Miniprotein binders against Pentatricopeptide repeat-containing protein At3g56030, mitochondrial. Designs and how they scored, part 11

Target 1, 310 residues: Pentatricopeptide repeat-containing protein At3g56030, mitochondrial, of Arabidopsis thaliana (Mouse-ear cress) (q9ly43)
Amino acid sequence: STVNPNPTASPGRRTCVEFDNLIFKAGSSGDFEAVRRLLNSRVVNACFNTTATFKFLTNTDSYSSSLEDLRRILPQTDAGYTRKHSYETLIARLCKLGRIDDALVLINDMAIGEFGLSTCVFHPILNTLTKKNRIEEAWRVVELMRSHAIPVDVTSYNYFLTSHCYDGDVAEASRVLRKMEEEEEGVMSPDTRTYDALVLGACKSGRVEAAMAILRRMEEEGLSVLYATHAHVIGEMVESGYYALSVEFVMAYAGKDKRLDEENLGSLASKLIKRKRFKEAKMVLKEMSVRGLRMGDALREFHEKNVLQS

## First folded at step 19 (miniprotein)

Design TH58 (from TH50 with L5F)
Fold by ESMFold2, fold request of step 23:
Structure TH58 (fold): chain B 310 residues (1-310), chain A 111 residues (1-111)
Amino acid sequence: as target 1 above (310 residues)
Amino acid sequence: SRRYFLLLIEWLILMATELIQEALQALDRGDYETARKLLDEAIELLQLALEYAKELGNEELITLIDQLLELVESARQAIERGDVRQARELLQEAARKLLSALEELRELEKR
């Protein structure tokens, strides 16, 4: 015979979900050479890593050994985008698991290997630390960024700004903005997340009219308003007793984004029901039904009982 | 660059404006303890705004915020001694000056 028998040819082009599933099975079984090969080949198929790529890494009895194997094989992935993105994805996974010290070990691995550190590798670390209110540790990570000559960008500062604004700490938020003003590299002007944090800070301070003024400022700058920004304002209106205004506000902004509408109208209806503002809640639910917006189970039950049963 | 300082000062002044307007409403309904508390918050915000206006180096804005602080502090003292009429007059003038400060900030952004 002149033809060597081979296994069935690989299936056609794999999807990104198929790559993640294959990596999950390989990693779970300890086949890290297969993980390395799949990380390389998915990029050839225009399939980038996702939040599911390293899902096999968990907080279990074996989790330190799985990380050690990943630390061994990641340097051996294809140089350039593939390797850098694999590190970025793994660092983000470790942050999701709460393993900040391990994420910092990977930062050092990238530095020693000269694999190209950038701001995006530090962002998940800063985000996690600031959300957990570990502000002093987050500033130490900023010092680590500086030690690698990586400029602190607007996104990095916005994690601190958002954290202080969430706490209603106007003085500390002001100090972050001062630092942003003093930063010459990597910071040019306020972006959408900067304004969102200031809206949040005004809302947490109980200043709904100031929050509305900042929202108008965002629109003047041509910035898209985030759904979280609308939620902050709606919540403060209800907390402050501006029930009729809250309905008018959400109706004025409805129709721009169906997902935003579902979240804002649904959230408002739930808050109004909790406050026993049933007239206003019925109006919101009626509009959700007319517009074809999805309702959660509790809202649907209320709607059936109180709006449809006339 | 000065865009973050201008935004910061605007943010502080917007919140102070709302506090002063709410304090006027509290005076009108006879709730003097709420009015004093709101003015204490406004003073803190205006003191921060003054600090950053000084770092910005804008003399017109510094003068406006200094005058705002004097008006609001005098209004708080008037409430403490029971002179509600004077407190209302001082806070009404402060509200007018807050609009002037916001106009100055918008003019500075054009530069």
Scores: ipSAE 0.723, ipTM 0.919, lowest interface PAE 0.7, mean pLDDT 85
Fold by OpenDDE base, look of step 19:
Structure TH58 (fold): chain B 310 residues (1-310), chain A 111 residues (1-111)
Amino acid sequence: as target 1 above (310 residues)
Amino acid sequence: SRRYFLLLIEWLILMATELIQEALQALDRGDYETARKLLDEAIELLQLALEYAKELGNEELITLIDQLLELVESARQAIERGDVRQARELLQEAARKLLSALEELRELEKR
């Protein structure tokens, strides 16, 4: 009678949220050995770090001591993915805290320790600096990448491109695109974020028709369109008073993705209501209803009061 | 593949096209100052486009953009002289040529 070993209920896989909470408690209490163990354990359990993993690290009096302890224990994590991923996550947290210099210290730690320094490690730094319009500092980080023989990828350049486009600086945006073209042949091609930046740039320059044309071009190239890209166009149309055009735009792109439609039509309806464009808002809300799209509470209330009672 | 330059030139020409159309509308409203400002901006964009067309080495595109610059500059000068009719005619011609430039770019992108 071969006793089929009862498949021992694999201890319920701890969720990413559970690990983050445990790490938060350990880090907050100063138990960094526990943090180390948890960082190792989560990867073994196929639960990756999140943006909340190092949430216990804050700009408080304990910041310096906690960072020192983290710098001590991270090299002691499991070699390979666990260690690299932990550094990447912590660097991202430091960037969120505005601690760019400390993030660069960790990059140096990774370089010295040979912990798998790569292009993606620099992305949070470049993103943070360019969003803060610290462009010269961001370029110094690019030079740092090159000094470590790390290639500068499209994503890195797109941060600069997006920043200049956000400012409506067409000349500087053009210069970034030139740099992208001058990189090693065949390595880089315009991606969704590149096109998004150009749409943004056109919108910020008040050139909505150009923005729409670039968006159409992106679709023709088979690139996925981001919600952000539609949001740029919708935002600029409403801001410029092109209310009828904004309705036409969202209707033209509706029907492909329900979630996207909910976001686009919902956002537009909200903006139109804010501008007291009730006729156009009612048209959008009617379309949402006909398509069975989910409305936020505020829009639903408006719809019930002004469309259904009319 | 020069994909970034092609995309950049397209972006610049599209914006210049819109500026020229807006300038025509401003002329129709008798807003000559606005029309001039729009054309100044269009000239800047077309100059950038010309620079990158030269980098691509596409002679047809270079020629088209150069002709566009000449037309827009001439239109700007016509406005300054008070010759609104001539300015309109020049900008209408520029608008037609911009379409041709965009068509050329599209053909280049397919190669």
Scores: ipSAE 0.829, ipTM 0.934, lowest interface PAE 0.5, mean pLDDT 93
Fold by ESMFold2, look of step 21:
Structure TH58 (fold): chain B 310 residues (1-310), chain A 111 residues (1-111)
Amino acid sequence: as target 1 above (310 residues)
Amino acid sequence: SRRYFLLLIEWLILMATELIQEALQALDRGDYETARKLLDEAIELLQLALEYAKELGNEELITLIDQLLELVESARQAIERGDVRQARELLQEAARKLLSALEELRELEKR
């Protein structure tokens, strides 16, 4: 028989979203050979894995062996970047699902297979453990990193520092900073997250003036102040009853970054309303309106009823 | 070099400074229980700062923080004795020494 080969349409390059959707369909239907091929081909198409790549993996009973199937096919992906990044992405997904023991199993799989362990695969594990206040387990993961000759970096230590500062545990935070200073493998220096943790720690200790001094030092160092860092200070000012100071603080930072202004003034207005500080809240909302700053639906409704209507 | 130790000591000193200023205000309004609690917390922070200043090995900081601890502890004892005037004087001196400690830390960062 004579076959008329149709020319393949030239559809252009697939996007990362398109690859993620194809992987979702394949994984959801149990076609893990297709998952393996898609993980390989997306890299050929200059599309890297995303936080959505393994979203078909869930904590439900509807498909009880998805992880075991992934553990079988990942070693069979293209060596080098493709395989390493697939493991990194899957480990991050497992951490998002709260499946830390499974993430550690994948660490061991990478070690046995010699697939290129690096510090970055440990970051989501440390982050999750420290946020859940499982500090002893997090330090055991650091011991595991050292046993594989994986250096512990500033990011890794900052997870511990942030956790202790969130708890207001100044002594433990101090011990982490000492460990960071003693790290001989690198001349580590304080970064944005280090300063954020110290601002948070001062706030959780009720030391608003100290927090503001550290925030000013962060700015003097030329580091970008995180929106979360401002939120720590605003939250503590309101919690401590420093309502006038909180308004002064957000106004002092207003005018440089419209998105930051929207977050700072919006968050402050919401907190003031919750505390029934309507005079201060109206003042903040009026300023948001004058500056053309975007309000969320709840703030807009309050503004229309209580500021514009007098 | 030693940037984490310098930042750590500064962080502790800044928080202790705020506590001592609040303790002075508590003394001025006659709230001696609050003043004592604030000084206890400041002593804890200064003891940590001294520990790390010794590890840093800077004799000027060690001397300043040790003198700060003696002043604050003496002020706490003065409150226990009811000697509010002495407590205030000791805390005012501590506040001046805290500024000196912060200046020394800033000078060390330049190096």
Scores: ipSAE 0.785, ipTM 0.932, lowest interface PAE 0.6, mean pLDDT 87
Fold by ESMFold2, fold request of step 23:
Structure TH58 (fold): chain B 310 residues (1-310), chain A 111 residues (1-111)
Amino acid sequence: as target 1 above (310 residues)
Amino acid sequence: SRRYFLLLIEWLILMATELIQEALQALDRGDYETARKLLDEAIELLQLALEYAKELGNEELITLIDQLLELVESARQAIERGDVRQARELLQEAARKLLSALEELRELEKR
């Protein structure tokens, strides 16, 4: 193997990347005592765990053995922040690997050891289950949280809401909002993600005018529309035949992000041309030109022939 | 204090409003089958909205949504009879009452 030269001999502290690489090497070679020591020492160096910290843990044939070794050494890490964060990071890694049952085993380990269970530890579990449409299992995890007196927060409920709205399931999304109302009696209120889910649900139901009304509601509350939801709404408006509204929509949101504006107006213009909506397409291209937004080759040619010669 | 119920009812009423307006357009072009299907969907949304208005306990909102359901159901029946003029008049009244329901929801959110 090759050795990278190191021409500098000045004082320095290990970086977070260097700690992750050392842990990767130790874990890959089966040296879990070194993993334990590195998890402790990285915190002393203000290098907190990252999404790469447990990257050596994979879905290979040796996976089960490596997890059992981690289960043995994690209780032996420094108490407090170090141990809690090591568990949180490992649970998130297991969720990334699709190993929800193993993540739940670690939840139980933390509960038995009294290592500081909190709501944020459960978020990756709920997110993964709802994205995989394992809704009944996700609700059982909520029951588990409650059995430990761990509060279920708006973020947790929004995973369920977004999943049902993505499917266009208005009745099930409504039941989630009812649960949020029944169980959220504090000062908490619908947040950006709650509104985004309702916009998505209206779009997936084919109700783009209702989606636009909720978008306006978000602005009245001082909230912003996500880039991805924005682009999806434009596509659904054109698919539903709401051409004039689609033009109004992109014009109302133009001026905040030049790259987003180029994509939104350009994409809309292209879709309008495909639908032979030339009047609306010319309006969009004229606005792109006035704002100095870049056009792709096909749009530029259309603009030259149909707008500039007008 | 009941912010999620208020937002939920608003969401349902907004979607029902769009369905009713689309049903009016279907009546205008003589597509009575589409109009009836759109009204069936609007009735489902309004029934959900009524359920949550009852949990909220607001009598004015409950009354408004009950009246909306009666109007939309009557309009569906008018389509089934072939009385397109009455169906249109009932749905236009329902659309106006939907705006009143949205105004009531926004007044409730103030407290």
Scores: ipSAE 0.729, ipTM 0.924, lowest interface PAE 0.7, mean pLDDT 86

## First folded at step 20 (miniprotein)

Design TH61 (from TH51 with L5F)
Fold by OpenDDE base, look of step 21:
Structure TH61 (fold): chain B 310 residues (1-310), chain A 111 residues (1-111)
Amino acid sequence: as target 1 above (310 residues)
Amino acid sequence: SRRYFLLLIEWLILMATELIQEALQALDRGDYETARKLLDEAIELLQLALEYAKELGNEELITLIDQLLELVESARQAIERGDVRQARELLQEALRKLLSALEELRELEKR
């Protein structure tokens, strides 16, 4: 009795990378029907779109035609999450390409088609504009959100706040916080990014102690601290010549997250070496070694030469 | 709770505190110009803090910040007159009062 091996070997779930590659090939060849099918299939296979999904769309001669084809097929994707997610992903891609106007066109498409326009769809646009210091245009996008009855969330305001803090513009940062306060009571509260921006602002203003105090406050409030927040502090400490303090700082926060420790200690060590602060750099590298933290090649070489052979 | 105003005021006060500390250090080095500039910046931050304290409507905080402004301004004037001793004393008092302001803010946040 030859037990027929049940061929139901479930075809191995395609990975997100595989889908991205297939979509890339289809999009590059102009097969947008295949792109549509793949976008649908991806979600069914629990493989979400990535930043690479629409990488075939580039600022080249084919841009306009490809965008037109995408605008044609996106409404034809599966209704609900698949369609919404595809628009969001494409809008993010357009923002990366600096095609803000075209991103706004897609938002209009979503509005007209009722494809689930939400606050998060605007985030990439606001982020891009504020990073480019196109603040007035970013505020126009906020007004556009309001015109569509889309709520302006903390994340949206945080882009403005971060931008002003990056510039060290305390007055404008304060104005943004005022606007946040003026939103409907109880709807918004300061989050990790809000605090991160204030830490950044203090650092950019050369006020490291204030930055550290705000960071401590984040911890007291039970907010997660971002790597970026630590990076602001470390960067400013080194820039200001507070080498000993920078070592103390990274040591104080070490031991909670190995990846974070690798980034913080590694970054600090590199900065110290660049500034010829070898004593402090050796201390940091020794600690990295003791903790079994991964070092980049340059740091490893320095460590072997200057710490282990000494 | 006006959480953003409280956070903003705290942020401003913390930065002002550091500026005043740096101004004291500058005074100790005999760098009166730097001290004056730092105090000018501190005054600007405290003025902004006062504005938001008024919007918050907290009389205790308003009073504290007003007193701080007076102290820092007086210190600046003392520097201009060459009275470094008086300037130092005023700034030290300002630092003590800034700590009190921060404590008040913390209490308000718990409410």
Scores: ipSAE 0.832, ipTM 0.935, lowest interface PAE 0.5, mean pLDDT 93
Fold by ESMFold2, look of step 21:
Structure TH61 (fold): chain B 310 residues (1-310), chain A 111 residues (1-111)
Amino acid sequence: as target 1 above (310 residues)
Amino acid sequence: SRRYFLLLIEWLILMATELIQEALQALDRGDYETARKLLDEAIELLQLALEYAKELGNEELITLIDQLLELVESARQAIERGDVRQARELLQEALRKLLSALEELRELEKR
């Protein structure tokens, strides 16, 4: 009679979701002392901050007040990991809200407080600015990084490279690669995102054969060509109106992984049908059938009605 | 090895290769305006590749890209004169030089 035999009825420690919910309630009601205590307590419970932790902060009529209260209490959180991670999480939230100037205020707060400023807090700022094509502002953030002796890493440069490649701006992309070569942070080497950007740049320039050659170079370097990389390129080709080239691309890469082929060809067929490119879609579905690749129900029905009955 | 410069030059050379191949196809169609535009773009890419080959400091690569530029520029001028046969011959030779440049880049990367 000394133990509870039902383990699901036993009290358990709080989950990360429960901590986020408590922080949401406290922040929404203006109880920032409770927010501070919960930020400390969750780390003790091995429940680290998530993308939901500062969800109570929004772009509403109270958003300036909530940020000022957070700026007051964050320095008062437990030193070390807890405080640093709280700043990182809040900066990322502000970037998601498009509040870049506020994120930069937090950068300055961390610098003045000597709370451990590092390259990772700048990444969401650079990513957001380059995605919104605010390139001049992004370079000013790089100047800010240098003013704090924060090295500009491959990830940071890749945000610029990807943005210029998305625009098909080969000259500006080349200048970024030159800066990466000249960077003195130690040995920098092209990574998966570097090659992905160059593939994108070739595609946006209409140079599919060059894009395929770079993909082969990724494999030679031992960099795995992920489903997401293929899907990104396929999507960009279809969105840019290169329907015949998109079919050629997936056919050239097919044959390495049956499950990957099912996802890539199936996805392309669906995109072509959505764009009313039925001739190209039929070609893809015929090839899926010849190779014995599985189709989803909608694609199977389309194939039976439009390909086998043609 | 200067890995970013080597990758950049390869990227530019690959795109220039495709442009020149497309320009040959345009010549076959009699579409001389498209052929000239494609060659102008290829020249811009090759000029950029030459700039970075000079920064890399590799004399063999510099020589290959210089020769490529001379061939493509001559082909564009031949199209302007209406000498389609000469333009075609010059572009075919440029494609052979592009292959040599790509092989040189691969050798430099292995060092």
Scores: ipSAE 0.731, ipTM 0.923, lowest interface PAE 0.7, mean pLDDT 86

